# VH-VL binders against AP-3 complex subunit mu (apm3), part 19

Target 1, 249 residues: AP-3 complex subunit mu (apm3), of Schizosaccharomyces pombe (o94669r175to423)
Amino acid sequence: TNEFFIHVLERVSAVYQPNGKLAFGTVKSDMECKCQISGMPLLLLSLRPGTKLGNVRFHQSVNLKRWKQHPDQIEFIPPDGKFTLASFQTDFATQKSLPVVVEAKNKLDGRFEVRIRNTGKKSVENLKILITIPQALKSVTVTEGNYIFRASKYTHMEEGILEWSVKKLAWTSPALVLTGFLAPLKKDANSTEESSSYSKLEHLDLQYKLQGSTLHNFKVESLKMLNHPDKKSYKGVKHTIIAQNVSFR

## First folded at step 19 (VH-VL; from c98 with light chain D93S)

Design c102
Fold by ESMFold2, look of step 19:
Structure c102 (fold): chain C 249 residues (1-249), chain A 121 residues (1-121), chain B 105 residues (1-105)
Amino acid sequence: as target 1 above (249 residues)
Amino acid sequence: EVQLVQSGAEVKKPGATVKISCKVSGYTFTDYYIHWVQQAPGKGLEWMGRINPHSGGTYYNQKFKDKATITADKSTDTAYMELSSLRSEDTAVYFCATEIGYFWRYAFDIWGQGTLVTVSS
Amino acid sequence: DIQMTQSPSSVSASVGDRVTITCKASQGISDYVAWYQQKPGKAPKLLIYAASSLQSGVPSRFSGSGSGTDFTLTISSLQPEDFATYYCQQYESYTFGGGTKVEIK
């Protein structure tokens, strides 16, 4: 067998504004490979010209002289099986948007509503929305998916994290909605002024997977076997964006 | 589209009372606070108070607690502010504003157009 | 109540100038500070919330920063439509700053 697989993983930890504009964050990337080529192949991986890999760490077999001369070319002798060819930061633009957009509101009667939609061209997988709930929670309704409330061990007041899970958010789907209802706070018993019976929810976090897309202009252009230049052993390149800690401000 | 539409300008004599209306459209009236803000001629903005239209509860700036009375009418989606014992220094533009309950923000998101109250001899 | 001292009270500037307006709280406060623009005869318009977050539809030449007691609004390249009065507001007791009038030089 003469197969070589490359999986580029882009891991995002970022804060976005509600309109999808990036406020700040990082994208850390790994080229995970699987070599099923016999012998001692000498491979040359070429990236889109002008690609810059920030703070790159290479597998020990990479020809660093070649890299310094041609920073879009990676020459190496792969080990058998799975290995990491490179770990790096990809170029990142402050105007780049992720495809999951959120609108989240509190209401004066203790209801809150979280609406999510996919503005991209690919389905979003394994979407998880985490909401910190600072008081007792009466009820939750979701239009799709399921939820779990994970109570905090610090209090008996049912504070905790509400986790909303959606297996797939298709790009053609209407907005998905979670509606929750808070139980009122007891602070009203001694207030001399109107105090809200309900804390305002202020933050939420997202996690999800997006297959077949890249956040930045990153592409594998070719893979050549230098010691047998007419052989083709390159079988596939796969890109995955993993949104790990994405929040909104 | 969220709109706050206020009643028209008023001219009053000292000692009179005026009641300014603020009609809400584009959202459920009881969902969000309504605030009132004074702007005297040539002066800055000064927060006067707010109402929770769901509960009817109010919270006032101490400066205005004996001058202003804020109410809400759920049946007409309208908030009101009544100013009593008017004096010439009460001459101002009065704004209503909505505090929409978005996560991550505290702000007066949408404002009424303002109501000029003139107190003259 | 927490007082917000806004300075300068006015600034004369030309189109293209960078304008910086400051707002100082009488004690340490949260970063829930808003900035508004008001033109004569008009209602205020929200520009910035949470000290640094830009309201939807507001041009990117506006920016906000600050924490604790010191907050700023910056207009990176003044445009003709930016001549107006600007106010900060803190949200713990709703106090506005005194305003800053940005005038054509």
Scores: ipSAE 0.600, ipTM 0.840, lowest interface PAE 1.0, mean pLDDT 86
Fold by OpenDDE, look of step 20:
Structure c102 (fold): chain C 249 residues (1-249), chain A 121 residues (1-121), chain B 105 residues (1-105)
Amino acid sequence: as target 1 above (249 residues)
Amino acid sequence: EVQLVQSGAEVKKPGATVKISCKVSGYTFTDYYIHWVQQAPGKGLEWMGRINPHSGGTYYNQKFKDKATITADKSTDTAYMELSSLRSEDTAVYFCATEIGYFWRYAFDIWGQGTLVTVSS
Amino acid sequence: DIQMTQSPSSVSASVGDRVTITCKASQGISDYVAWYQQKPGKAPKLLIYAASSLQSGVPSRFSGSGSGTDFTLTISSLQPEDFATYYCQQYESYTFGGGTKVEIK
């Protein structure tokens, strides 16, 4: 069996402005490969012309001289089994937008609402929304999924992180909504005549996985065996986006 | 559509009292603060105070604490500002405004059209 | 009381010019700053909130920057419709700057 598999893993960290626009972000990518080719194949992986891999680290088997001359071609003799062919980092600003959109509002009665929607064409998996809660939480309701409130381990037990988990968010799904209710703040003697009885929520983080999509503009165009051009190799390419730290501040 | 509609222009004599209204529509009245802002002719914007329509709580600019009284009527979704002991210096356009459209941020995104109050002998 | 010192009070510019307006807070206010545009006889219009977040529907030639005490509104290329008065505001305690009138040169 002459089979070669490539799994491109894109790990995303990003910060979004309140208006939903990207402030800054990075994508760390790994090309994980599995080689099941008999013999000692000399492989040429061709990427889309013009592809730039920033701060790329290659496997030791990669012909760096050829790469310097042809930055869209990776020539290498793969080891048997699993290995990482390349690791690289790109600026998220130059990439496609993430599919999960978040909207959040605070109300004067202590109610807050978080709305999430999938604007993409594929389902996201293992979606987690982490909301920093600055005061006592009275109650929470969700349209789907589960929630856990983790109180702070420190002296302020009333503060904590609210974790909202959704196993799968289909692209056809309507927006999901979390509604929470904060408890009123205890009036301190030094409080101004009318301070808001409720603290404002200011921070939200997202985590999720997206299968079958890529943020990069590069594609694997071909995989050729240079020393055996007559032999057909099987190529499988998978893409996974992992949102690890997507913050709304 | 969210709208703030204010009452019409007022002409008053010195020493009189005037009450202007701000009717809100397009959202739940009690969910967000209503603010009042003064703008004297040819001058800048000055924040006067706010009301929490849910609790009825008010917070004033110290400069206007004795001049303005802000109230809200939940039954009519209307906020009011009363100006007492009117003087010529109180001649200005007064705006109401709300904070409703932000991701956990609060600026005045919706404004009324303004109400001109003229104080003259 | 937090004071907002806005400068300049007026600026003469031509269409296509880059215009910069600054606002300095008397104390640290994080990113709780908004910018407004006001035309004669009209209510102010929100342009920027959270110091750098562009309000929906506002042209991209408008941008805001800053944190803490120093804030800036920039119009990258002034358009005819941009001649107006601009105000900064801190919305921790809602103080406005003194305003900047952008006039035709």
Scores: ipSAE 0.711, ipTM 0.862, lowest interface PAE 0.7, mean pLDDT 91
Fold by ESMFold2, fold request of step 21:
Structure c102 (fold): chain C 249 residues (1-249), chain A 121 residues (1-121), chain B 105 residues (1-105)
Amino acid sequence: as target 1 above (249 residues)
Amino acid sequence: EVQLVQSGAEVKKPGATVKISCKVSGYTFTDYYIHWVQQAPGKGLEWMGRINPHSGGTYYNQKFKDKATITADKSTDTAYMELSSLRSEDTAVYFCATEIGYFWRYAFDIWGQGTLVTVSS
Amino acid sequence: DIQMTQSPSSVSASVGDRVTITCKASQGISDYVAWYQQKPGKAPKLLIYAASSLQSGVPSRFSGSGSGTDFTLTISSLQPEDFATYYCQQYESYTFGGGTKVEIK
C-alpha cells in the first residue's frame, strides 16, 4: 500500500463583527496522520521554508535535534495507523476572514430573521447556527436545512436554544434565511410604563467545516522516505478549518 | 434603503402647538422604535421619548412628559410628535431616529434630517 | 437617572493629531454605549456601537473603548473631514453626553 496521509486541522474560536472583521480569535492546529507504510520507515516531512510552529508539541517519534537545527523539517519514524504528529498554535491572519457572514434582526411584533451567506470560494459544510431564545418560541421557518428548539427546561440553562442545521452552503448560493416568531410574555398589570412583550435576541453562535482552506501560511512541501530513497512514497495532504465557537458582536 | 423624512421648519408664537411628522420608508414601519431627540441652538442632543409603532405604546423622558405627545399612523407609515404650550426655550431642531433591531447592537442607526421649530413673539 | 459627563467640551487640534474624548457615567452601566458624529446643520451619524464596535463604512482611525463608568472615543490621526461635534449615548435610559466639538487649530 505504502501510503501516508496528513490531515492539517485548524480549530478556530473567534468573535467577529457582523461585517466579517475579526475582533478576537484563537487557532489551535493539529497534524493528524495515518501511516499505511509497512516496516519502520524513516520519514522527512518538509514544510514551506521559514515555517515556525508556535508552542509545538511533537509526537515522541520526532527527532528533536533535527528540528532544532532545521525548524521547517520534521524527521520521524511513524507508528502504524493513526497518530498526531504535532499540535501547535498558528497565527490568526487578520486578512483571512472566515467566510460565513450573518445578518440577524429583531422586530417589534416578535419576529426575528437570521440571514446567512458564504463570501468565500469554497463550500461550507455542516453549518450549525445556535440562537439563544429567552422566551417561548411560537414558530420557525427556514429556506433550507432543519431546526430543533430546546426550551430552557431541557437545556439546563436559563434560556432555550434554537439550532439551525445546514449540510452545505455553497459559495454561489443565495443567502439562506431563518424566520422565527416569539410567543409574547405576560405583562405585569400594575406597570405604569410601556414595555415590549418580546425580548431582544442578542446571542448567536456558528459551527462549521471548511475543506481545502487555511487561515495561515503553513504548507507541506514534501514527504520523503529516507531509509528507502528509491521507494515511492505517497503524500496525501488535506486541510480543514473547523469553526468551533464563532460568535458575532 | 432606510429613510426618515421630517416635515419642514415651523415658526410659532408662545402658547401655540406644533406637530412634527416623520415619514418612514425602506422597512416595515411597525418593525422598529421611533425615537425623538431635541437639539437646542448651540446645544447638545437630548432624548425626548420613543414609540413602538406596532403597539402604539410610548415611553418618555420625564422632562418632556407634559410637553410632548408621540403618536404613530400605520396607514401612512408616519410618526408624529406634538409639542404643546410652546415657550422660547422650546426653540430647537427636533430629530426623529430609528433603531434597527440587530441582535448585538443598540444604537440610533438612521436619523431624519431634523425640523427647526422657532418660538418667537 | 444616569448622567453622561463628556469631556472635554471642545478640542482645538491639527490634522494628524490624536484626539481622545471621554464619557463618564454617573453609575456603572452596560457596555451598550454608542458614539455619534454631527456636522453643523446635519443629523448625527453613528460611528461606534457597543462601546468598541465600528459601524460599517467608518474609517479605522476611529476606535472606542471602555466599560463600567468610563468610555473613550479615539481618533488616531485626525483628518480634515473629522472636524465635527461628537456625542456618546448610553442605552439604559438613552442619555447623551454633552458633546465635544473638535475644531481645526
Scores: ipSAE 0.548, ipTM 0.817, lowest interface PAE 1.3, mean pLDDT 86
Fold by ESMFold2, fold request of step 21:
Structure c102 (fold): chain C 249 residues (1-249), chain A 121 residues (1-121), chain B 105 residues (1-105)
Amino acid sequence: as target 1 above (249 residues)
Amino acid sequence: EVQLVQSGAEVKKPGATVKISCKVSGYTFTDYYIHWVQQAPGKGLEWMGRINPHSGGTYYNQKFKDKATITADKSTDTAYMELSSLRSEDTAVYFCATEIGYFWRYAFDIWGQGTLVTVSS
Amino acid sequence: DIQMTQSPSSVSASVGDRVTITCKASQGISDYVAWYQQKPGKAPKLLIYAASSLQSGVPSRFSGSGSGTDFTLTISSLQPEDFATYYCQQYESYTFGGGTKVEIK
């Protein structure tokens, strides 16, 4: 077969404003490789010219002298099978953003609604929405997927985290909705003024996977076998975004 | 689109009562608070109180507790503020505003156009 | 009965100027502050919530900052439509600041 595969995994933490503006974000990336080339190949991986990898850590097989002179070129002798070639940090590229948008509201009757939609061009996989619930939860309805309530282990109260899981959110899908109802808190018997029976829910977190997209302008340009330049070197490159701590405020 | 439409301007004599309406459209009336805000001539904004249209419960600024009565009518999607024993210092523009319950914000999101109440002899 | 002391009460400025408006709370209120713009004869309009978060549709020349007791609204480059009165509001008891009138020239 004589193939070499590269999988760039981008692990993302981000905070978005509800209008879609990125307030803060970090991308931690790994180049995971699988070598099926026989022998002891000396490989040269070329990236988009001018690429600089932030806080990079390389596999021990990488020629660090070449990289320091040409930071868009990585020369190495791969081990057989799976290995991590590099781990590094990058910023969000100009005008790139995560595709899942959220609208979340509290209602005065103790109902809350979370609406999610995929604004991208690719399906989002393994979507998980985490909502902190500070009081008793009466009921939950979802238009798609499953939910589970994970009670807090250090309280006798009805507190916990509501997890909403959706296996796939296609970009052509209508908005998906979770509706929940809180049970009311007791009012102060001595109060002369109305107190809210419901705590305001203020935050939620998202986790998901997105195939075939990237948040930076990183690109593999070529893969060459330096010690057998007449042989065709093959590359298969894929990108996966793992959104692991994404919130809105 | 959410809209709050208030009743028209009123001219009243001292000692009279006025009832200002605030009709809501664009969302379910009982979902969110309705607040009332006074703006005296040449002065700033002063919060007067709020109503929970679902429960009918109210919460008042102590300054206005004996002056204003806030109510809601679910059948017409309309909140009301009644001002009693009017005096010349009650001359002001009165606004209603809604507080939409977004997870990540505390604010008066949408405002009515205001109702001028003039108290004169 | 948390008081919000807003300053200045007015400012004269030209188009393109940077304008800074401050509000000081009588006690700590975290980031529960909103800012509003009001033009003559009109209702107030929400600009900023949670001290620093920009409402949808508000131009990026507006920004807010602060936490605890001291809060600031900044207009980075004043435009003709920005001549108005601005109010801060704290959300524990809904008290507004006294307002800041931004006037031409």
Scores: ipSAE 0.507, ipTM 0.797, lowest interface PAE 1.6, mean pLDDT 86

